# VHH binders against o26223, part 154

Target 1, 191 residues: o26223
Amino acid sequence: MKLLWTSQHIKVTVHIDGKVSKMDVLEAIKTRRSIRKYQDREVPEELIDKILDAAMCGPSAVDERPWHFIVVRNREMLEKIPEVHPYGAMVKDAPVAIIVCCDSSLEKIPGFWVQDCSIASQNILLAAHSLGLGAVWTGVYPLEDRVEGIRRLFSIPEHVIPFSVIPLGYPAENPGTRDLFDPDRIHLEKW

## First folded at step 9 (VHH)

Design u27 (framework vhh_lunsekimig_d3)
Fold by ESMFold2-Fast, scan of step 9:
Structure u27 (fold): chain B 191 residues (1-191), chain A 119 residues (1-119)
Amino acid sequence: as target 1 above (191 residues)
Amino acid sequence: EVQLVESGGGVVQPGGSLRLSCAASGFTFSRYTLYWYRQAAGIERELIASISSGGSTNYVDSVKGRFTISRDNSENTMYLQMNSLRAEDTGLYYCAAKPWYGSTLYDYWGQGTLVTVSS
């Protein structure tokens, strides 16, 4: 059994390129795809502001909220990311990237910052999608070479850990929809 | 419609005090860094004081200890308390607002309010 339609119970009105569209939360979650090809168009600062606002709204273990964000628009800097991140080739073609970081001095419970930064990263992807943008999560932590490469490239202090690099822009590809529902992974009352 | 409206300017004697207000509407005030600029006759507009969305303040050396910038996000208003005024403080005082993002220094400007410190 597969869910053939998205819930329309909750509607969100979003302004995209001066147009108003509606996408409910379940629809946004189910239709978000990793986007690695971008149009040659700048992303307005207002949209980045909305995305970062959403990123900071995630739940956080003991409310530690250790996330910090670097917004990268400089093309020369974007072109250097693939040199330290082998699977980040698409970043050089994006108009902007967000680097999600953890300030370890804000950590209240050991290790949960990874979950906190994962939540922030996912919120960036969903918010971008809801605003008509495409994005992809490229992993940095826990790969030491990528962590140190990104830290060095962006002058990140030793107590701050780069977690993910998320390029985003207006999508230049439209991958097909996915239905990932698998009832065999659901167990009632016991394994 | 975005508006910044200054008030509180006037004529004051040296050593006197004035409180300037900047009332904002049409944007999310709490997210903006706010600025007071002064333009005196024959010189370029100068940044006098700023207050970030988080409440961090900065002042030019000539006004430190005499001027205090503050903000009230519930009332969408920024203030400049000016004490121990000097003749050199005479000028048009402009409020300005810039979001934390963006490459431009200033998105929004008021029309200015005149402060005259008499001899």
Scores: ipSAE 0.005, ipTM 0.326, lowest interface PAE 10.8, mean pLDDT 86

Design u28 (framework vhh_vobarilizumab_d1)
Fold by ESMFold2-Fast, scan of step 9:
Structure u28 (fold): chain B 191 residues (1-191), chain A 119 residues (1-119)
Amino acid sequence: as target 1 above (191 residues)
Amino acid sequence: EVQLVESGGGLVQPGGSLRLSCAASGFTFRSYAMAWYRQAPGKGRELVAGITSGGSTSYADSVKGRFTISRDNAKNTLYLQMNSLRPEDTAVYYCARSPWYTGDLFDYWGQGTLVTVSS
């Protein structure tokens, strides 16, 4: 076996608690944690734009890119989300949330929009982390009551399906890093 | 939780020897490929030596025949035996872990231990 003789890391500048840190892609993936407590600080629109740009760079089946995003900053609207999403209580305390939606009219191959929107959601979580923000994925689809609740709350058309709600903000908690690598789950050449 | 702690660095004269140790914790050490990197002042990080979970070793051309990488899975410890040291070996030496069973990309590094080769 041969090792990589020259290690080149793609580093991202991250702002954490007023500090600037460099984080490579693997470090970002491994240190991202669900954040449910947020500082009482506005998230600049520039950072939201960067996060949404990253979300739209995800792969999609047959390049259908069926995603649409709703950015919610209004406190009254954020406070109503837990009423239609019981496990979204933390959303009311976030300065902003992104609702990931599928526009079914953009779907080119049946059923893959779920995977497309999952990819976009993960990109939002990683991009937020790389920019010094905390976020958490909360599920909407395929739970019918949550889908219809979010649809009515945000006036989402019938052909558009709300997939996830991702609150985000500057983190007010610092959960420990997880070591989840399990080589017993890796099979060489065959099962 | 993953922690790598290097030790054994110090000042040594040219032609001398040092043995570096890396104490690993927070993961199943025996299952991971491990490596030693070094960084001299004002230079980039250089891979020095690697060892797979199965014990296969590889070395940079600059150290081949002089350095020996080894591991003790019972003690969760990685070693670098450094012989015939030269002034250009002066650097901070880092222990690193591979996230892959193949050992071709590394994700965690320790804080480093300084090796100075000078008369």
Scores: ipSAE 0.000, ipTM 0.076, lowest interface PAE 23.1, mean pLDDT 83

Design u29 (framework vhh_vobarilizumab_d1)
Fold by ESMFold2-Fast, scan of step 9:
Structure u29 (fold): chain B 191 residues (1-191), chain A 119 residues (1-119)
Amino acid sequence: as target 1 above (191 residues)
Amino acid sequence: EVQLVESGGGLVQPGGSLRLSCAASGFTFSSYAMAWYRQAPGKGRELVAGIYSGGSTSYADSVKGRFTISRDNAKNTLYLQMNSLRPEDTAVYYCAKLPYWGTSKFDYWGQGTLVTVSS
């Protein structure tokens, strides 16, 4: 009776380098991996635009949508990120990075901007994967030194909080897939 | 039926203090995040301070160090202690029950209480 419990897979059509690819949403979620090694290839502006469109489509608490994005392609600026972000060494080798920011003046619910920017960050990772790119989320908030370092480096105003730095490019590594399902973490009806 | 009733507003001189209260009924108060918003004449509503069910707080930069939000779950009451008041704090202050995360709609607003900071 497996068919009675099989979820319907919804196919999404994606254009990758002029080719049409069909990637199931569940497959995209399950096969996305953090990618830290990139090919020496430029990422087309059209793909960045599609990724940012997807980032802005996430749910947001009271529809506050406080996210802003900085797109960094300048090599000198990318090379300076590891100086203020010790876990961001791979950023200097990426063709492009996206900095996800919160404009606190757009906040309608206290503290939910963290969830909003997390959703935007995850959508960037999934969209990049679906377009044949690799990406990794490097954390900025809530680490005060990283927040201030990134703010200074990119002239970010005080009412805007840098949340994450996401380098992306065509992947130069293939870490394979993971099986992370743990039924011991599922409780029926009560804890 | 959810009800929020604000009180404690009034006229105060610059540098003075006021404590606002919000009496809540019709829902499990301890389970929800609560907030204070304000609206000055001719301006939109702005978030002043928020408090989660667990007690963690958030403040607008304009009021940090001067205002303190707190809650008494046993009395179903939200408070805003306002110190070192400035003329720019003049506004109608609203108590709000915040929705569950992922909704685009505020659940409920109180009727508001007027705070005037003037000599």
Scores: ipSAE 0.000, ipTM 0.119, lowest interface PAE 17.3, mean pLDDT 83

Design u3 (framework vhh_7nfr_2)
Fold by ESMFold2-Fast, scan of step 9:
Structure u3 (fold): chain B 191 residues (1-191), chain A 121 residues (1-121)
Amino acid sequence: as target 1 above (191 residues)
Amino acid sequence: QVQLQESGGGLVQPGGSLRLSCAASGFTFSNYWMSWVRQAPGEGREWVSSINSGGSSTYYADSVKGRFTIARDNVKNTLYLLMDSLKSDDTAVYYCARAPFYGIVSAFDIWGQGTQVTVSS
């Protein structure tokens, strides 16, 4: 008796490198906007899985990858976030939020975890946008009151630092485009 | 009842190939991330590979990258590990594991019985 390979195995080995994106990378970067109004519509778990995959693909100092993620769908928990994060009022209206955390025990180079978690947060925003969702980065670290509030609300251990809260949903607003290019910030050869 | 059962292990020469299977039952297989973890004699558990719920994203330990391929069949509720260019250091019991519903790669809530892979001349 022999083991036969499935069609899904053939798809993974043959087709994974042939996959094309609906939105090119430059378009995604340039058109992403902070979205704070969401439709009353559930986000499928499959899309959350894809977003978290993208979050973990960022470069990390000496490959320490200190990020951990908390996925919050519970309405009562989402409603409590604005109590400890005053500028996170939109989170209570989102169908889901991702809390980006740093496990300091995984840090190899002091201080680089902030950059690692910033990269993960930005990848969440770009991935959400590429999948037709809207999201916004709400800051937690380095504001001590917000760090402590989020830690207590979600039972986060003391060696883990909550970095950002990112609500996500199908957009209920379109802020339009921005042209942010400023040639005065570009210096050739020297300052 | 939730159950995972591995098969396909055996004795193989260095440079050879093996194909492992994991049959899942008692839960909605297509909703979960799945992983392979191994344990060599006298050593701790080592994560080998993970695949997301839909099969579109795969992750590999540096020790197996380029040699192993993880795949899944959500119709048959089966997880696979194709192992090519096997080395003596790949000798271990290989376990199938289920990740939590939210698809976080570093967390697991169930393990299979294991299947022995031995690479020797």
Scores: ipSAE 0.000, ipTM 0.135, lowest interface PAE 17.7, mean pLDDT 81

Design u30 (framework vhh_gefurulimab)
Fold by ESMFold2-Fast, scan of step 9:
Structure u30 (fold): chain B 191 residues (1-191), chain A 120 residues (1-120)
Amino acid sequence: as target 1 above (191 residues)
Amino acid sequence: EVQLVESGGGLVKPGGSLRLSCAASGFTFSRYAAAWFRQAPGKEREFVSAITSGGSTTYADSVKGRFTISRDNAKNSLYLQMNSLRAEDTAVYYCAAPWYSGLTPSYDYWGQGTLVTVSS
């Protein structure tokens, strides 16, 4: 067998609208939108690696970093997700999905893993957007039926809690930008 | 220097069991997924099983329910417990790491292989 080239040996350059897809942090935050329609096009493993690296860079309570990730590319498995997650219909059409999980054995402060995994999930969305991909956060925890459905489907052990399912791919839709700044939600010095 | 060294292969009768081991060195094994592949004479190398750094497992349909992959990060070791062995399981078994989950899984490093022969 020939030596198999990995993402570690291959550099991928992403272009959006004829330009390398590099944006500043504020632009990425303000222009990221939930993407639920994907092109019939594979996402290179190097881009997934970069996204997961970014996910693990988030702050966590007492630096517990309880996150684990399952990368799902198998078509049959992606097609089964909507059976256990009613709002995850778009997952079956995505070329890949990331399941963000909490390994409770890594938890130092009970309950803060939810915030930790939320930060990891948001970093996945921002990193995907910055690399020219689209993604959407579909909620699993704290909905008991979804947690157990995803657990059974992916053979997740009892000490590990599936938190979110994030399908991603090259976007096949372009939602308009939203102006969400609301000064009525900002209070100076006191409520 | 990255090395993967397989052991535990041998001759076993149909229906028997065998446990393969893979010792990893020269990289931080605990950070990466690892996998077992096999190659029978005259055939291409095929995927057998994989395990993520966190312990999630995947199996080829041909071995599901009969083989169990596991790891010991403290010992930088990967294992394959093979039960209910069949003549068609006869192959050289290879340890591979790191591995990326996907439609086109990629592996950087391969061991030398360990021969498993299932015959009476």
Scores: ipSAE 0.000, ipTM 0.096, lowest interface PAE 20.6, mean pLDDT 82

Design u31 (framework vhh_gefurulimab)
Fold by ESMFold2-Fast, scan of step 9:
Structure u31 (fold): chain B 191 residues (1-191), chain A 120 residues (1-120)
Amino acid sequence: as target 1 above (191 residues)
Amino acid sequence: EVQLVESGGGLVKPGGSLRLSCAASGFTLSSYAAAWFRQAPGKEREFVSAINSGGSTTYADSVKGRFTISRDNAKNSLYLQMNSLRAEDTAVYYCAAKPFYWGSTQYDYWGQGTLVTVSS
C-alpha cells in the first residue's frame, strides 16, 4: 500500500520587525489556531500588505479572482460588527479586521466564488500566523442576515457579497497544538 | 484499478544513459499532467521533470540539459530519457500523474518506483 500523504518540510526564514521568524509550511498549517484575544497594539500596514498579497495568490476557478478586501481599522466600525454578527464579539477588541468580499461582476463561472473566497480566507489566516499575528475566521455567507448586516454597515454595493470577517492582531492568548489527524477518515482505493 | 508502473531502472556507469518507462492502466494518461520524481537514500523526494497535457515540459535545474521527458499517448506511457548520468542521480524514480481540475495542485496517482544506480 502506498501513502499519498507523505510530506516534506520546507523551511522559511522571515525578518519581521527586527525579529527572525522561521516556520515551515506544514508547521504553519498544523500550529495555526483561532485567536480571539489580541494585544492593544496596532498591526503595521506592511504586514497587512503581505497578508493581502498572500490572499490574492490563491487559485481561483477559471482564474476569475473575484475577491475584494475591506481593511477596517476604525474602532467605532469594529465595535458595530457584533451588532450584525452574533459570533463576532471578539472583532471589537481586534486592532484590525479584513472583510473578504466577492465582486460578482468578476465571476466567470457560477458558484465557484465561494471556493475562491474560502481559499483567500485560509491564506489570510496562514499568512497572519506566519507573521506572528493571530486571527480567526468568522462566517458571513451564506447567512443572509449577516450578509445584509455587513453590507449595510460597510456600504458594500449590491453586486458585492461579503463572505467572511477576519479580525487579527498580535495574540494575547497561546492555545496549545491540537491533534486532529484521524486515520478513520482516510479510505484507500475505495470508500 | 488506476495504476502507474515504472520500468527501465538498473545499474549504469557514470556518463551512461538509461530510459525509464511508466505504463498507465485504468485511465487515459494523455488527459493528465505527468511527472517524474526521485528519492535518493537518506534524502527527501525531489521533483525531476513534468509534462502537461499540452506537451509543455519543466525540468529541475539538476537535470536540465541531460534528461528529456516525453509521452506516447498510443501506448498510454510516459518516458524519461536520462543522459550523462552522474553518481548523484542514484535514486528510486517515481512516475506521478495529476488530473487537470481547476485548482488542482498535487499529484494524485503514483507508481511503486524503479531503482537507478549510477556506479562503476
Scores: ipSAE 0.000, ipTM 0.071, lowest interface PAE 20.6, mean pLDDT 83

Design u32 (framework vhh_7aqx_2)
Fold by ESMFold2-Fast, scan of step 9:
Parts: sequence; C-alpha cells; structure tokens
Structure u32 (fold): chain B 191 residues (1-191), chain A 121 residues (1-121)
Amino acid sequence: as target 1 above (191 residues)
Amino acid sequence: QVQLQESGGGLVQAGGSLRLSCTTSGRTFSKYAFSWFRQAPGEEREFVGAISYSGGSTDYADSVKGRFTISRDNAKNTFYLQMNSLKTEDTAVYYCAAPLWYGSTSSYDYWGQGTQVTVSS
C-alpha cells in the first residue's frame, strides 16, 4: 500500500522507553486530549528535555523568544499549586509540572509575549502526547490572583510573568478523540 | 456537511470500461481530498485510489494501477474513477469517501452509499 496524503501520511518515529511510536504531526494534533489523571510513575528527565526543546521551537514575534520554564517535581510544591490555582487540583497528583513564564526583559514588541507563551504551551502539550505522555494546560495569565499566587509560590521575579502550569505524566485515562472539523467555519475568498 | 453520492456503476464484460462519478454538496469541495474504496462479496472494504485536494497527487492500489485513473472537476463538485481493462476480480460495490481535511491516517468521515460494478467473463 502506498501512502496517500503527504500531510496526513508523514510519519515521525519516536522512541519511548525502548518502544517505537509512529504518529505523524497531524495525527498528534488531532488526537491530543487534555489528560488530568496520571499513573504513579516517574517521567524520565530525558523526556522532559525533549519536550522543552520542542517548546522553544515555536515562532515568536520578532524572534524575541521570551519564555522561561520551571520544572517542578517536588511533591510538596505540587501540592501547594491548587491553593493558588482553583482549577489546578490535578497538579498535586502529577509526577511533574512545567510552569511556562515570560521574561519581560526579553520582550521586543510589547504584548506579543502572550502569543509566544501560548505557542510554547501548545508545543509542550503536543510533544508530551507524541512521547506517550498526557498533559493539560491550566491557565494562569491573565488572572491576576493566579499570576501573583504562582509568582510568590515559586519565587518568580517581578519582571517574569507566569503564564501557564502544565502538569504531565503517563496517562491514567483514555478519552476518545474528538471530531472537531467544522467546514461551516471556513470561508472561501471573503467572509 | 459534505454529502457524497456515487453514479456510473453497472454490468460490463471483462476488458470493458466504466467511469464512476462521485458528486458532492457543500462549499468546501476544493478543500477535500477524495478516495475510492470497494467491497467485493464476502470481503472487507479495500482502498482503490485517491486524489489530493489540489489534484496534484494521486495514488492507487497495486491491483488497479495502470488500469484505473482518478480525477476531479472542481467546477462540477465531482470526482471520477475511470476504470479500464476491467477484470472479473473488479466486481464490487464501489464507494467514494472523504477523510477529514487534516486527520488521522486511518479514518474516513464521509462516505457515499455505494454503486455496484459487475464484471462478467
């Protein structure tokens, strides 16, 4: 059998704990789901390194790349996140979380750091999924109480803005893939 | 929103030709890739051929390569399967199908009702 569609049939080989997983980019994008339940298993640092490498590969306004990342594995710290983030209850049960931050001193165009950090956050979710992990984006910015709560909890400097908290681990739930393609949202030539 | 409907099937003798058409509705025809599948009596559905959204790429099952040609006409919201040098083994119900524009490599979301092709010896 020959592959039919270049975009749908490009396959990426990923090695996960000695296993080979084949998932093309489009499949990864379409099958990624928010995962909020995790196995009681450590995530190898090698996988975190691969995820963070992917996170830094996103486009950035005027190539400012203002992102910084905090990797949290300390159980006591993970257990404190729900105290400052109402929708972050699942974080305490994750083996690791990544906090995506903006260093405002790296900003070249005011305000575009939100888009930059959103791109980095999505790349973390896609990379985790491609590596057999599950993750969920929990929002921090622009909610002032969450921003300041996370800042104080992790001793983040005033010129650095916490943007998102992304717990991740091996999935302990398997939500089905969603069929979200809606051609009524696509307009040809004009609105 | 994409609806597919086949036509052009029928009875033909071995060595003959048929052209199947698949007409679609909706304003996004030019954005979809399209495929033909078939299902012979007592067998599972198998891939026959495909055409990309631009028409710049086509692929065929080895069993039909060189005999079948897939094409599309965006002005008519229709795509075709030209079947030449038909063999008795080509007897099947033929289905047109469309995957999601960007999707899983293994799923098709839109299917026609099928059209019967019978090739007699």
Scores: ipSAE 0.000, ipTM 0.100, lowest interface PAE 18.6, mean pLDDT 82

Design u33 (framework vhh_7aqx_2)
Fold by ESMFold2-Fast, scan of step 9:
Structure u33 (fold): chain B 191 residues (1-191), chain A 122 residues (1-122)
Amino acid sequence: as target 1 above (191 residues)
Amino acid sequence: QVQLQESGGGLVQAGGSLRLSCTTSGRTFSNYAFSWFRQAPGEEREFVGAISSSGGSTDYADSVKGRFTISRDNAKNTFYLQMNSLKTEDTAVYYCAARPYFGTWTSEYDYWGQGTQVTVSS
């Protein structure tokens, strides 16, 4: 038999063929944990595409959407990240990492790009978790030594600011979930 | 900005083999996922096969699985469709297509070639 696909049907078929989690949004938020140990197993490009789509769906100040992403799969480059990022030792063991960047030429309101890139980073973590992957946010900005080191390592232009490095892969650890709800931090009507 | 150009089409006998090539102009070849589509006379354009930007993943239509192989050569900015055990039903205009590495599969393919004719005779 032949399968006949128009461009519209291609979108639907590719979407159906891809692996998706049955985890609801609240479950994903509550069960996501930082994962620093990864299986020696490649992450399909299609899952990275879905994660980056989710990253770009975050809200941004005055819709400036200043984010750019570098996807790093090259083993030699992953092994160099810990040299410029002391708390990024796990990155060298990951099959892939995403570097979240801010293009300052896209910034419409000063300073809010930090929140924009934080939202994108969190969406990467949640999307990865929902797809059966593990990830961890390693901080770059606002530490000048890390910003410059990452910039030099990946030939990032001066008007672009590396914000976070997020290694990800299939998890080789399973930390338990946390119960973090604290009603004492909720104030009704006034402080 | 990517431009795609197919080559390698032609006339072949049933049971024969043919290799199609798609060359791209651009510095971003390694950032693109590539696909082959075909359109037979009077039919809609159908999916044939795809290769990811890393080359680590491939997918094929059921009608061509085991007979066709998609591959890429980043050094030559070219990707290929190796067609073996050709059948008269494989007669079609073959198109190469590209999409960015990042983005969503809900987006349409952004770039298409002009097409190359493959005719399989009995």
Scores: ipSAE 0.000, ipTM 0.137, lowest interface PAE 17.4, mean pLDDT 81

Design u34 (framework vhh_8pnl_2)
Fold by ESMFold2-Fast, scan of step 9:
Structure u34 (fold): chain B 191 residues (1-191), chain A 118 residues (1-118)
Amino acid sequence: as target 1 above (191 residues)
Amino acid sequence: QGQLVESGGGLVQPGGSLRLSCADAGRIFSINTMAWYRQAPGKERELVARITYGGSTNYADFVKGRFTISRDNAKSTLYLQMNSLKPEDTAMYYCAAKPYLGWSYDYWGQGTRVTVSA
């Protein structure tokens, strides 16, 4: 008998919406909502790569870029996050989560890493939204028990600080529009 | 090995004052809890004072009211203002850093000597 070896096509089941929304920056900012319910669908690695690229494009103090990211897809690990983060219950139901970390060895000016990692976290939320995904920022720093819990769970070194855990997925909820503009918070020329 | 460098030690008479400094490049200093320890000849190393990144302080009872720990996060510098010095304060003074939420001080300086004698 003749046996021909062919390249095996490894197909990961990916459910990508066929619609590509072209939203401007202001629309993305105004329509982004915290999403805590996700479809039982895998998020393609290509989309995670685009989100992380956007995260790293954020400004940082003195261009220190102290960010490191842990991408968690392992179901057992996602299920353990609520044990160390009481308000992270939705993470166990997400197909993927990104842990935003600060490597303190990359810090050039003390303390600004919090702002740097906040900007990276917000860019993740906006990029996810622009790609048809939903996400939510769950706070880790500055809550001591959460920082230590996440550090132990993911074997994070002592010089690295976990800042936020951001579960992501295709949204299974639509919380609707928010009208947040408050002119009383705008002062002209003086307080 | 570390980037912590102490300075400001010296000889002073009882009742005098000294200001110790500990500097690094921000790598170790960062959000780590900083502390001053001291070790007198023939004694164990003991905690003098500690300060968190946010400025919360804790002092050993034997220095309370006389010493003040402070930090300048922008300059990556830790200070110890020592007033009303006593002969019992004679020791080698060490700067130390504990990782945020860590349980041990893993980073130490080489020390600066303080001698209080008539």
Scores: ipSAE 0.000, ipTM 0.087, lowest interface PAE 20.0, mean pLDDT 83

Design u35 (framework vhh_8pnl_2)
Fold by ESMFold2-Fast, scan of step 9:
Structure u35 (fold): chain B 191 residues (1-191), chain A 119 residues (1-119)
Amino acid sequence: as target 1 above (191 residues)
Amino acid sequence: QGQLVESGGGLVQPGGSLRLSCADAGFTFSSYAMAWYRQAPGKERELVARIYSGGSTNYADFVKGRFTISRDNAKSTLYLQMNSLKPEDTAMYYCARTPYFSKWPFDYWGQGTRVTVSA
């Protein structure tokens, strides 16, 4: 089967003082916060598709593109995640979660899949934020007990490594923005 | 398991119109994207149009402007309005639940409805 459609570019739209406004890339990066409380609203499939499209658009070492994604909407399965992930309690309250995985058979350069999956995870967080959703990155790799717990729970084969679990939904909290700029971490011309 | 039921196909002359329907009382119809595929004799199955639960749509270039996909979630029914039909549109038409921009439909295929466009 060949898919003849192309993915659409994501337009970011936010409401400011009741008016619709487009969020630029820098604003999205600077205002994204980890969100762990979600409304009981479902997330439309269209938004998940846009987020996954964005996840796959990051740079990948020698274009190996080793990531696979599991989309979990089943409440019974979401409720089991905290049993294998100690800091994943919020996942059971999310309407959906995305599990970012690495298919090691697609890896061309040993170890760079971590960077590839990190980029995909961050793109998921930014895309979710840009679409009016909240999300949080809960770490799986490199913690062996979490890796194996998630693998068993979702029937993930041994050559595939679960990297992160990202619950997402419409935010039920507003932590505000942070000013994280630290000039002491910038060196001119030399260390 | 769940097999979708297509109807509305038939014989029509070039330039004519047909409306296809796909009925499914199955669970979660309103939660999934639905699509129309077609397969002409001797050719591979191709995606025609897709509609998300919220109503957003995607069309293959070869039907854009002529076909309209729509859904009625209350009736668990998917539609394809086919206008300005061409002989090249002759095919068996299938509906399916398709997650995301997958190249493969979900494993819920309909039985198909035949569309023939000829003089």
Scores: ipSAE 0.000, ipTM 0.281, lowest interface PAE 12.7, mean pLDDT 82

Design u36 (framework vhh_lunsekimig_d3)
Fold by ESMFold2-Fast, scan of step 9:
Structure u36 (fold): chain B 191 residues (1-191), chain A 121 residues (1-121)
Amino acid sequence: as target 1 above (191 residues)
Amino acid sequence: EVQLVESGGGVVQPGGSLRLSCAASGFTFSKYALYWYRQAAGIERELIASIRSGGSTNYVDSVKGRFTISRDNSENTMYLQMNSLRAEDTGLYYCARYSPLFTGSYYFDYWGQGTLVTVSS
């Protein structure tokens, strides 16, 4: 094999299901779908790190960046999530899940952490999709029973609020594309 | 300037051992997770082992119990101790660190040049 790259060369790569591929921003946004069925295949730690970096790149109110993330790979722990999240049954079948949390001690403006954590959650979904993975946002906040259930299950401190649980993996389904453009929701210059 | 330089590869008989090193420079080594990848002839580059900043490790099933990843933050060096080597372990071994820089559809990854491990009789 002929080596073209040296230790001083920065290699730009995107790994999608064992292949290098490109997906532009608009394509990623328009083709991302909620994926609830996953292959029995491990997700590399490098891909999780890329996804979490993307999560932290979102805008945040007054730059408070209150995000914290728990990465769950332990099968026993994943299997317990449906016990505290009734619509999270698919989580137990995923190879990994990310719990998006807010550290309330980092909050500068009351209430805006919800938007901050929503942005982080969406960036996880988009980044996962762009890397050939599938994911789904399962809601935790503001449902008090789910918040406390997830907190207890993962030993989350009182000042930290679990916001969403996002299982992800290589997709075992292809739900196809959606045509969601609705011009009736666009108002020019006034309502 | 981020650099990763692998060393320690060579030719060894089945059942032998090798220790690979990855010397890093140009970043705060202790704060990054680091990865060992293997590329064998005719197959895609695969993640073999990883070590997080806090020291927690992960391995692909085929090397569990035989390979040990470690790091020395004082020397800015990551290691892969390879024991009980098999013919299937033959390949070019790369160390890697992902970049937090994202532009469009690309992340910038930092890769070494690789070090060749050949297991043959």
Scores: ipSAE 0.000, ipTM 0.150, lowest interface PAE 15.5, mean pLDDT 82

